# VHH binders against Stonin-2 (STON2), part 4

Target 1, 311 residues: Stonin-2 (STON2), of Homo sapiens (Human) (q8wxe9r568to878)
Amino acid sequence: EEEITVDVRDEFSGIVSKGDNQILQHHVLTRIHILSFLSGLAECRLGLNDILVKGNEIVLRQDIMPTTTTKWIKLHECRFHGCVDEDVFHNSRVILFNPLDACRFELMRFRTVFAEKTLPFTLRTATSVNGAEVEVQSWLRMSTGFSANRDPLTQVPCENVMIRYPVPSEWVKNFRRESVLGEKSLKAKVNRGASFGSTSVSGSEPVMRVTLGTAKYEHAFNSIVWRINRLPDKNSASGHPHCFFCHLELGSDREVPSRFANHVNVEFSMPTTSASKASVRSISVEDKTDVRKWVNYSAHYSYQVALGSIW

## First folded at step 11 (VHH; framework vhh_enristomig)

Design k39 (from z4 with G99S E100T)
Fold by ESMFold2-Fast, scan of step 11:
Structure k39 (fold): chain B 311 residues (1-311), chain A 124 residues (1-124)
Amino acid sequence: as target 1 above (311 residues)
Amino acid sequence: EVQLLESGGGEVQPGGSLRLSCAASGFTFSDYYISWYRQAPGKQREWVSIISEGGDTNYAESVKGRFTISRDNAKNTLYLQMSSLRAEDTAVYYCARGSTDYVEWDTGSWFDYWGQGTLVTVKP
């Protein structure tokens, strides 16, 4: 009957460097959504691990929520739904609100800095262009520097991983011809024993390979999309990288654009985690003591990784 | 070099008012959260008030409604306007600069620079 659910959702966006994926630019946006089923006039108070409240919070035992972080964080650019009393927030840092009945809505949003020094995995990509031949290879490794990867017992998966390689319009025709269409011979094929970046291989079928997941051209993104359902997998534990490889033979070197994408796009979600380290410390409802309280956390990551050198 | 210098302390009667100032130098004042703390004789240091770079404020329960924190970024100066002073407000008042975006729960300090303090004495 009396119930309130708080969803804390983080969005990480940014740009990372070639090779070791050092964070060059980033933004973390946190959105807090409320869904409540509360009778009568329900004045609610939400407490976060807001650094401005550190050492000055007064919370009744029944209002305390389970700890999810040891950090107190700065909240930047706070924006609130109209049901929040912003004067109370500016004067006391208390998030005081009267929620919409039985309607999921965004209570507030704010920005923080990313609390980790590394992302959950690294993606190294190299591109080789030799005349009309183009090769792309990526190596994906789980990062031991990411806190959730340090202890297998607390490890949380990266789900629905999508790595997108933008494809110039001139190359799209090469991805429409697949072996399932019964093609006899295509002019782009590589010796699978050759090292990446090897020259002098040409005049055969296109080659595309992945060691985990699937890869194909997806028109909705104008990209080759490498999809992995979950990381880490069994092979990630052995420490070897997951690989993507693609080789194309174009009709002439004039079909290689003078400007081609210098980044690949990476996107994935992590359930039950926080990129911001934002934590709900307390939830109270005025004049009610039997309220069921729920807090859910999730993080979505979307960023660009610099492409390797062009040969 | 980073420096915080408090001033404006003195003796005042109960119910009186006093305005404290903290002059900051050696850093970009407008980028930092700044706090007022106080320490009464024989007691541990206690937090009084804080102000963000954007002007958002918070106060200890014991001073709410009586003290007002403010800042003047053009002058690199922090203020604490004190009214309805009580004998219990007698203390050395310090200003402190915040040092980071994150503080661990068991960390003893968030602040990397403290002023030298200014004494406020409320005579019963």
Scores: ipSAE 0.005, ipTM 0.393, lowest interface PAE 10.9, mean pLDDT 79

Design k4 (from z4 with I50M)
Fold by ESMFold2-Fast, scan of step 11:
Structure k4 (fold): chain B 311 residues (1-311), chain A 124 residues (1-124)
Amino acid sequence: as target 1 above (311 residues)
Amino acid sequence: EVQLLESGGGEVQPGGSLRLSCAASGFTFSDYYISWYRQAPGKQREWVSMISEGGDTNYAESVKGRFTISRDNAKNTLYLQMSSLRAEDTAVYYCARGGEDYVEWDTGSWFDYWGQGTLVTVKP
């Protein structure tokens, strides 16, 4: 009955460079949610790997939480739910609170620095415009610079990967809408002997090809969306990148904009991982020793990849 | 360009006091954690104290209770008030922004920015 669950949720947002996906701008927001089922008025204490307590923390054995992180982090712009005693935090860095019973709520949020030097994968994109014809090609490779990718035994998947290529609103009237009938794009298998970057189909209908996942225009995002359920897949070990190709033929009666788009949007989640390396070091509940304690970590990434000049 | 300039070092008797200053320029001082480090002759550089952008502090065990770190964001200046100085506190003191696990917000580059240092000598 006595139970407390702590969810540590990271949100990475930013802008990365066209070629190597170097991080040009970023923000990491960490949100900590609590869900507890505790009898009576329970005073709780939460300890994080806050660099300001490194070497000076005092934690009772029964309060220590398992962790795989040896890093200590800087917490910026901390904001707390009203149940937290902020004076205790500023004096001792301890997060002291009386939780809302049987209700999931956000205990606190703070900003951190991204704990990795690279993102989990790189997306290289080439665009070309020739009259009324627009071509977009992308190459996706898993990054060896991302810590979880260095050892297959510790590798964590990128899930629900969504790569969005914005399409100018004036081009979309003739595009297929998001499927109401559950129609899917071409299956993930493509003959590698075929000419991937060339189109043999003429006409104004968009041509899209992917080597993994699905691609189609989705009106909700005003974008062509490349979706991949999980990376890496079993074929990522082949060394070849995962590819996206799109060819658009616009009407001859309209002038093509001087540029297609400035950025491609990338979004995905990584379960059981942290973008901030924020870690729960301790959880205590006043006058209780039989409390079941759970800590879950997840990271959501949403960023723009620069495209540069279109020609 | 990022610059950190330390001052206030000098010779002092055991049990004496000194106040070090670090003037920062070329970045938004108020947005960063800033630290003091020191390096004694023949020893590795060691962390001394740290202050967050909000003013929260931490200290190495060897200086806790004797040193006080503070900041003045209006003057872009960091301070270290040192009291009860001992021979073992003799070192070059450095002001630092960043570190091995720090990434500049706007550039994504990993970096470490250090000042030139200021010498503190506690006479035997």
Scores: ipSAE 0.167, ipTM 0.638, lowest interface PAE 6.2, mean pLDDT 80

Design k46 (from z4 with F111Y)
Fold by ESMFold2-Fast, scan of step 11:
Structure k46 (fold): chain B 311 residues (1-311), chain A 124 residues (1-124)
Amino acid sequence: as target 1 above (311 residues)
Amino acid sequence: EVQLLESGGGEVQPGGSLRLSCAASGFTFSDYYISWYRQAPGKQREWVSIISEGGDTNYAESVKGRFTISRDNAKNTLYLQMSSLRAEDTAVYYCARGGEDYVEWDTGSWYDYWGQGTLVTVKP
C-alpha cells in the first residue's frame, strides 16, 4: 500500500477597479501540501512546470503526471519545509524530499503571477448617498474573459461566494440602539419576481433584495454579506446580471460617517482549478515502482472591488 | 525607458576567462528573471543561462560547470563569469529581460527587452 497525494492550492488576493474589475494589484500564493503513506524512508522527487527547466526537463515515463496546462511559469520567493534538500532545488530545480509519515504537511510555497487576464466574474457597484440615506446596488456577471468560462458545459463553478459590504462600526452601534432601524440584524429576501429596481419603503426598515442567494448583516464580518452557493447558475447565461440592492436609513439628524467603505470584499473557491497554472509534471519515489500518485488542484480567491470615494 | 547594456567582451585565448556585465535601467531590476543568450556567426541564437529574482540559476548543457551567472541588485547589474573558454564559445552575447505578465507568455514570447550585445572571440 504505497500512496502519495500532492495538493496544489492557490490563493489569489488583490484589488480590482470599479466598473470593469480590471486587476490593479494582485498576488498569487501557491502552497503544495503532501500526504503520503509510504513504507520505510522514501526519497521523493517532485517536478513542476518551472520556467527554469523549460527545454531541459528530463523525466522517466513512469514518473510523468497528466498535464493540466501547456504553460511554464515563474516561481518567485520559494520557501521549503525542512525535509526538502534545497541544494538540489537550486542546482536542478528538482524538489527532493523525505515526506513526514502519514500527516498532511506543507512541502513548499511560492509566489506567481495570476495566469488569467480577468477574474471569473465582475461585480459592478453603484452607491448613492443623500444625507442619512444610503443605497447600494451591485450587478454580478460571469466573465467570458476567464478561460474556464469559455465553454459553459465544462466550466468549473465558483463555490461559497461571499460578497461583503463593510458597515462602519458607528452604523453597527446605531443599528443596535434603534428599535425601528434593524435593531438586531438586517435581513434580505430572494427576489426572483417583478422588476428588481422597485423598492418598497415602509418606515425606516432597511430594504435588502437579491436575485440569487441570500443577504444579511453578519456581525462576525462587520458587514452586510451577500452569499451565493454556486456560480454560474441557470440564469447567468441569459444576459441578466445577478443583483444585490440595499437601502439603509439612519435616524433623523444623522449623517453617513466620513469614512464610508471604499471597497467591497469578494471571496470564493474554485475546485480542480489553478490561479497560477502551477502544474505537477512528475512524481517519483526512489526504489518503489507500484506507488499510487494523486494530484489535486484548488484555488481560493479573496479580493477588493473598488467603490470609489463616498463623500 | 527600459535599457540593457552589455559590456566586457573581447578576445581571449582558449582556456581563458572573461567576465561579462549587463547594466539595467528603466525598471525595477530586482523583480525580473534575466537571461544570457549568445549568437555565433551564421548560427541561430541560443540560450546560455538564466537567473531568477531570488537568485536561482540554470545553465545550458554546453556551459555547465564553466559559466556562472550572478546579479547585484544594488547596482542593477547582471554578470556572466566565463571560464575554460573554447573556440565554440565565440559569439555575440546578449542579456534579455524575462516577460512580466500572462499576456507575454500566451504569445509564446517570454523575453520583452534585449541588449545590443557584446562580442566574445576565442582565438587559438
Scores: ipSAE 0.000, ipTM 0.275, lowest interface PAE 15.5, mean pLDDT 78

Design k48 (from z4 with F111M Y113V)
Fold by ESMFold2-Fast, scan of step 11:
Structure k48 (fold): chain B 311 residues (1-311), chain A 124 residues (1-124)
Amino acid sequence: as target 1 above (311 residues)
Amino acid sequence: EVQLLESGGGEVQPGGSLRLSCAASGFTFSDYYISWYRQAPGKQREWVSIISEGGDTNYAESVKGRFTISRDNAKNTLYLQMSSLRAEDTAVYYCARGGEDYVEWDTGSWMDVWGQGTLVTVKP
């Protein structure tokens, strides 16, 4: 059977400012993976919304793919798998290749710029230290400035959200080694609006509470991890922030580290979306017209948010 | 800090040629796509040509075959060689890097860098 699947996978990495989450530094890497089941030696051509071919593309109607954007993008530092004819690309910007049969492989990668002015949500964090007591609080709000958030009916979710708060080595002794996934998460659940005021006896286990998802110490990351399966939530539209609260009592025999981590790590995925606005415009297979063609888009975000410290 | 400066404009007869230059400073020129735009009296600014960091090019249909964009990364300079000039090519020509929806890797802000322009007049 004749079939080719093109997966366009974007990776956003960067640093955003404290409070308003302005993008201070970023890097968008696009990887294109191919999985094909094509008979014989099949020569394929891939057409992207490459600014350098705008107005010059020659594509048969049967090869045109549904577009995800009207934008044309700048491709930087293109790198290709050995099956791509790079001389053809240098001479004509055509991506010409003979795919590996029945193997998922990376056809190419390139760098682009982030196509949005804001990230899908903002995270504000405040840290307070009083003697041996440490409190960390975060507020998460969906960004109405992000294009995929404008229409609630067609909004694309942020999935598998992980917000990681690095735990200094001196504090690790106050966290029990995790033995059961989710065991502590149920006890960390809190009513909406509750943020602080929890009390702890010296040397007791940290108090962690969230208004959405779960939070617990995860040794694999040396971090407190706030996990949310899907955003936005039903309460996102009300304008109320999603909150995380942690209270740690270090006790009289423990030392507070001289410095805290400067950032909180945020990681999540968005299906059926592109951070680069890279779009597959055409797929052709030499001497074949009855080929099933699939294009999938996904974006993975991983970035640092500055920590707010209140000494 | 970041600046683009055009030169080389002037008056020419139909069918004539001119070479425009754009000097870049304040950034790593070799890392960026750079474009030429033009604006004729009473009209909107239009894109003319673009060149990638690797030297790959594209042109607006109206200038294809007549204009050639090139770059010299060692000199941080962009060129536009114009030939077979027509009255319709009369415009102020601008060198540009970035746009309103472009986040610059160096600064992290929305940077739209334009030169001051250089006037090209095609008169019989």
Scores: ipSAE 0.424, ipTM 0.747, lowest interface PAE 2.2, mean pLDDT 80

Design k49 (from z4 with S52T)
Fold by ESMFold2-Fast, scan of step 11:
Structure k49 (fold): chain B 311 residues (1-311), chain A 124 residues (1-124)
Amino acid sequence: as target 1 above (311 residues)
Amino acid sequence: EVQLLESGGGEVQPGGSLRLSCAASGFTFSDYYISWYRQAPGKQREWVSIITEGGDTNYAESVKGRFTISRDNAKNTLYLQMSSLRAEDTAVYYCARGGEDYVEWDTGSWFDYWGQGTLVTVKP
C-alpha cells in the first residue's frame, strides 16, 4: 500500500565513425520518473550518485538503495518538475519533492557523459554501385571493449535491435508494387537462410539476406530495416560477424543518386543497465518507515553510423 | 592549446592563509567543472575541491570549512582560498579540467588536462 517506484531511463544519441564506430558526437539524457502510492501528504527525498555530495551524504540504513556502480557522476543541466524544491537541491543536492498521487510523472532530467569507451557492438557497412546494380553489405560484431561484454557473468543483452538503411524515394517503387499476391508483393522479405521462397516475386525486387534476424522494407521508416531480437546470440561467441546483404537492380544508372545514403541508423534497448552510470543511492519518505521502494534502470540507444569518409 | 597554470603557493605558518590561482586558456572555461587536487610526499594524489560551470561546490571532508573554491569566468581563473592551514595541508596543489567521458574524479585519472602544480608548505 505504501510504495514508490523510481525509473531511471538513459537515452544515448550520437554519431559514430565508419568502420570502428568511434564515437564522434554524443549526448546522454537521463530521465527519472516516479510512480507512487503513498497515503497522506508524503515528502520524499531522493539521493543520486552526484559527484558534489561524494563523502558528504548521510543516509539511514532503511533509505539505502541497491546500486550497480561505485562511480560518482557529474550532472549537467538539471531540470525539475514543479513539485521539486530547487532551493534544497542547489544547497544540498538532495531532490526534495511531494509526488503526484498514483500518476507516473517525470521528476527530473539531466545530461551526463557516456560512461563507456565504446558501444556494445560495431556495424561496418560497404556500398557498391556497378551501373544499375547496387549492393549494400553490413557486418555486426559484438564489442569486447564494452563493460557488459567483458564478463560473461554480468553480460546484459541488447534488445529489439533495429538497423535502418534509408531508401531513396526513387527506389521505393522497387519495394512497393501492387500485385495479386497481396502484401508479399509490396515489400521484399528476408529469412535467416540465403534462399527466398514465395516471399519473393519475379521482376526487379531486391535480393536480401541476413544471417540473424529479419530484414524488409518498412514504409513507416522509408528504410530497409534489419531487426534482431537479442544480441549477443550463440554465433557471436564464434567471432564471426552477423551479416546483412542487399542487392538491387534499378531500371537504369540514372536512378542511383550520387549520395543516396550518408548514414545508417542504429537503435536498441538495454534493460537493467545505465549509459550514464546514474544511480539512486537513497530514497526516504518523511514520517514513514514501511515504504516499499523500487528502482529500475534502462538505457535506449539511437545513433547514426557514418557511411562516408568525410566528417 | 589547452593550458592550466597554478600560482600562489609558498611557505606559511600553521593557522595562516594562502590564496591559490589557476589561469586557464585554450578552451571555454565557463563550460567545464574545474577541480583542485593535491599530492603530499609519499601519498597518492587526492581531491580537494570541485566547482561546477554553474558555481556549485563540494569539498573533501579534511578541508571543509577552511577552504573556499571560486571561479571568475570573465578572467578564466579558478581560485582556492585556504585558511586555518595545518601541517597536513603541505602538498603540491594541482588544477584539473574534467574530461567528456568522466565518471569518477577523486582519483584524477579521467581528467583531460592538468596544471604543473604549485607547492604549499605549512611549517611549525
Scores: ipSAE 0.000, ipTM 0.318, lowest interface PAE 13.3, mean pLDDT 78

Design k50 (from z4 with S52A)
Fold by ESMFold2-Fast, scan of step 11:
Structure k50 (fold): chain B 311 residues (1-311), chain A 124 residues (1-124)
Amino acid sequence: as target 1 above (311 residues)
Amino acid sequence: EVQLLESGGGEVQPGGSLRLSCAASGFTFSDYYISWYRQAPGKQREWVSIIAEGGDTNYAESVKGRFTISRDNAKNTLYLQMSSLRAEDTAVYYCARGGEDYVEWDTGSWFDYWGQGTLVTVKP
């Protein structure tokens, strides 16, 4: 059976402002992976919405793929797998390749500009440091400017949301005093009901509360991690804020943090979407018309949000 | 701060040639795609040509084979060599970092800037 699958994977990284989360710096990396099951020496051509081929592409009807955008984009710093004829690309912008059979591989990567004006949600964070005590509070609101209002049937969720609050190494002992292997976690009663992490009796236990998802210290990230499986929440009205609250006591040493994080880190994935608006316009296989062609899109976001002070 | 300054426009006879220049300042010229657009009196602005960081180019169908876009990264200058000029090529020509067909937004390091334009008049 003849078949080719093209996975378009976007990685967004950047820095956004305090409060309104305006994009201050950004960087989008697009990776295109191929998995094919094709007989013979299958010469393939991939057509993207590359602005340098706008109006000049030659595409047979059977090679046209559904697109998610009418935009034509600038491809920066293109890098190719060895199976791509780079001379052909340099001279004509045609992505010509002989794929590795039955093996998923990265065909190419390139850099683009983020195609949206706003991110899917905003995170406002306030911090208060009172000598031995630290309080952090975040408010998360879904953005109305991110494709959500035009077609509710195509509203795409943000999945596996991680909001990481870096914790100075000096505070790590405060999270592990219950047990060397112990961790704390909470679930909000509002959306998923109550659950408790493993706890032992401690007089100065950190307080972590969330209205959606879970929060705990995670050693792998040296951070308090607020995890939400899916946004927007099905039981929340549009514009309803999701909240994180953390109260830390630095213990008996009264050590004041000299190098506290200036940003929180936000990470999540959006299936079936593109951050770059990169779109596969065509897939052709030489001398083959009965080929099953699939295109999948995904975007992964990883960025810093400036910390604010309300006190 | 970021500036694009066009020059080289003027009156030309049908079938003639003209070379436009665009001097760029305030940014790392070699890192950007740069385009030429034009706007004829009473008409909408239209894209003419684009050149990538690596020198790859594209042209509107109406000018293909007659116009050549090029860049000199050492001089931070963009060029448009126009040949076989026609009355239909009469327009104000603009240099742009960005462009209408892919302008999604402006932020931080990616703001779309336009020059002030230079007039090209092809006498009928």
Scores: ipSAE 0.325, ipTM 0.707, lowest interface PAE 3.4, mean pLDDT 78

Design k53 (from z4 with D56E)
Fold by ESMFold2-Fast, scan of step 11:
Structure k53 (fold): chain B 311 residues (1-311), chain A 124 residues (1-124)
Amino acid sequence: as target 1 above (311 residues)
Amino acid sequence: EVQLLESGGGEVQPGGSLRLSCAASGFTFSDYYISWYRQAPGKQREWVSIISEGGETNYAESVKGRFTISRDNAKNTLYLQMSSLRAEDTAVYYCARGGEDYVEWDTGSWFDYWGQGTLVTVKP
């Protein structure tokens, strides 16, 4: 069978402000992967929503791909696989290539700017230290400023959300070590039924509460990790924030380390979306008309949110 | 800190030619896409042309074939060579780094820097 699949994968990375999560620093890297099952020598042409060809491109109707954006974008620092004719690209902005047989490979990558002015949600975090007691509280709200969040019919989920609170190594011993049939983990009990913000004053055990998802210490990240499988949840339209609370009581002979990360790390994926608004406008295969053409979009977000208070 | 200064405007007759310049300072000129926009009195600003950091260009349909955008990175200067000028080209021309969709790479902040403009009048 004749088939070509184009995967457009975006990675957003950056730093956002405390409170309203204004983007202070960011990068968007777009990678285009090809997987093709094409007979013979298959010369392919790929067209993107490149601002340098806006109003100039000539595309046959049969080569046009569905698009979800009217936006034209600037492509920075383009890098190509060896199968791409870079001279053709520099002269005409056409991505001309001969794909590798039956294996997924990265055709090209480039830098863009984030296409939205806001992220899919905001995270506000406050931290307080009083003697040997440490409290961390976060509030997560879905953003109405993110394009996909304004229309329920076009709303795309944030999946596998991880919010990581770095924990100094000196505090790790205050987390209960769970031993379960050959596995070892550090865990805190999640209590959805308790009043949020309520805590026991006694003991050095961390008290963790979340209104959605789970929270526990994870060695792999040296962090307390708040995990949410999908946002928005079924109650997302209510306007109430999703909350995380942690209370930790340190021993009297311990000091609060001065070398805390001053950020909380946020990571999640959005299937079927683009952070760059990079869009495939056309795909053609020389001398072949019966080619199945597929385009998939995905975005992965990984960024730091400033803490509300510093130690 | 960031400054854009346009020059070269004036009065020309239909069919005439004119070269606009934009002197940039306060940033690494060679790293940015730079655009020309124009605004006729009482009208919305419209995009005219854009040039990438690598020198690739694009133009609004109304000026394609008549205008040429170019840059001199050694002089931190952007140019717009205008030919076959028409009455409808009468406008204040602006050099711009950014726009509604522009974000500064190293700070993540939205920057929309415009010059003061230079007036072009096509007078029959």
Scores: ipSAE 0.270, ipTM 0.694, lowest interface PAE 5.3, mean pLDDT 80

Design k54 (from z4 with G54Y)
Fold by ESMFold2-Fast, scan of step 11:
Structure k54 (fold): chain B 311 residues (1-311), chain A 124 residues (1-124)
Amino acid sequence: as target 1 above (311 residues)
Amino acid sequence: EVQLLESGGGEVQPGGSLRLSCAASGFTFSDYYISWYRQAPGKQREWVSIISEYGDTNYAESVKGRFTISRDNAKNTLYLQMSSLRAEDTAVYYCARGGEDYVEWDTGSWFDYWGQGTLVTVKP
């Protein structure tokens, strides 16, 4: 049972502009987790695409891992688990460690910069207020400038997309509810030619509508949460945006704050891709040649999108 | 408002030494990797050296062992100590902070901030 698994996980956080989703501020944190099943006291070496070792790599062919990028990156604020020999790293940039037995642990973390000019999709949101009525509308469009979106054959999906609209807890009391064999579905189709956001005279209007996924108020987040399992979907090829609409009827216009919310929160994951372009170039295990080596990449995105002008 | 200003260039004889400086302003110098690049007449820009915020360094093969990059965070200044200079070291030398710190060596894109350059001429 000679096996080592390296998980490279990127965490993107930041704030983007309301219209173009231009990155206004950001952080990319990369965490590397190890899970190994190795006999004896195993000394391991990990090689990354660290710009400070470009041109100086000395690795055996059997230790070379498949590359995910041709880029060399800057590693900032490296922090290591106690099993890493930091003196070796400071002298040679070699990540030398003795892994914990059969225990998943964080070997190291570091900060990088986002390697793309654009995020995988844009979200534009507008809020309008008329008396005691508040409307929120969002348009979601896939970004053609994002590298993973350029080639359909290698396209990587955005999974478990969560868009959260903060709502004051007091407004929940005024949230319209319908029951026909339980809670009425707030999931609805928006016709391409229909007026999105127009209100009917009917007293049985739905509170929320989405063209993809589901939307509901979730107490854990004090937010209306729009959830989409996977982007792009088959209808994304049409070029039309995916839409969210919410209409709230408050008890009085005095209950309407001067600002509904400053930002909406967007969160999702992308498997087998990297926000940092961090790549494992080599893995070696001292005195062992028949070791099964696995490298997994994932990126998690969590950021705020500014709201559009209300007036 | 980010500015990089190189100085210290001039004429030297083969085998001579020269020290370049780059004064940085408009950002927290100590938080960034900073690089030296050069461009010889009629040639493409060539990467020379890089230094991390913690003082770790790397060099192009053509200058390894002859050039030393260093930084003084108290003075917001980057240095390049050049020794054993050769005719092929003749170039305009630039310091650079690339992008939001993203560096793409193969395409040369994502370099947002460059100094004006300082000319080094190795002349017998």
Scores: ipSAE 0.383, ipTM 0.733, lowest interface PAE 3.3, mean pLDDT 79

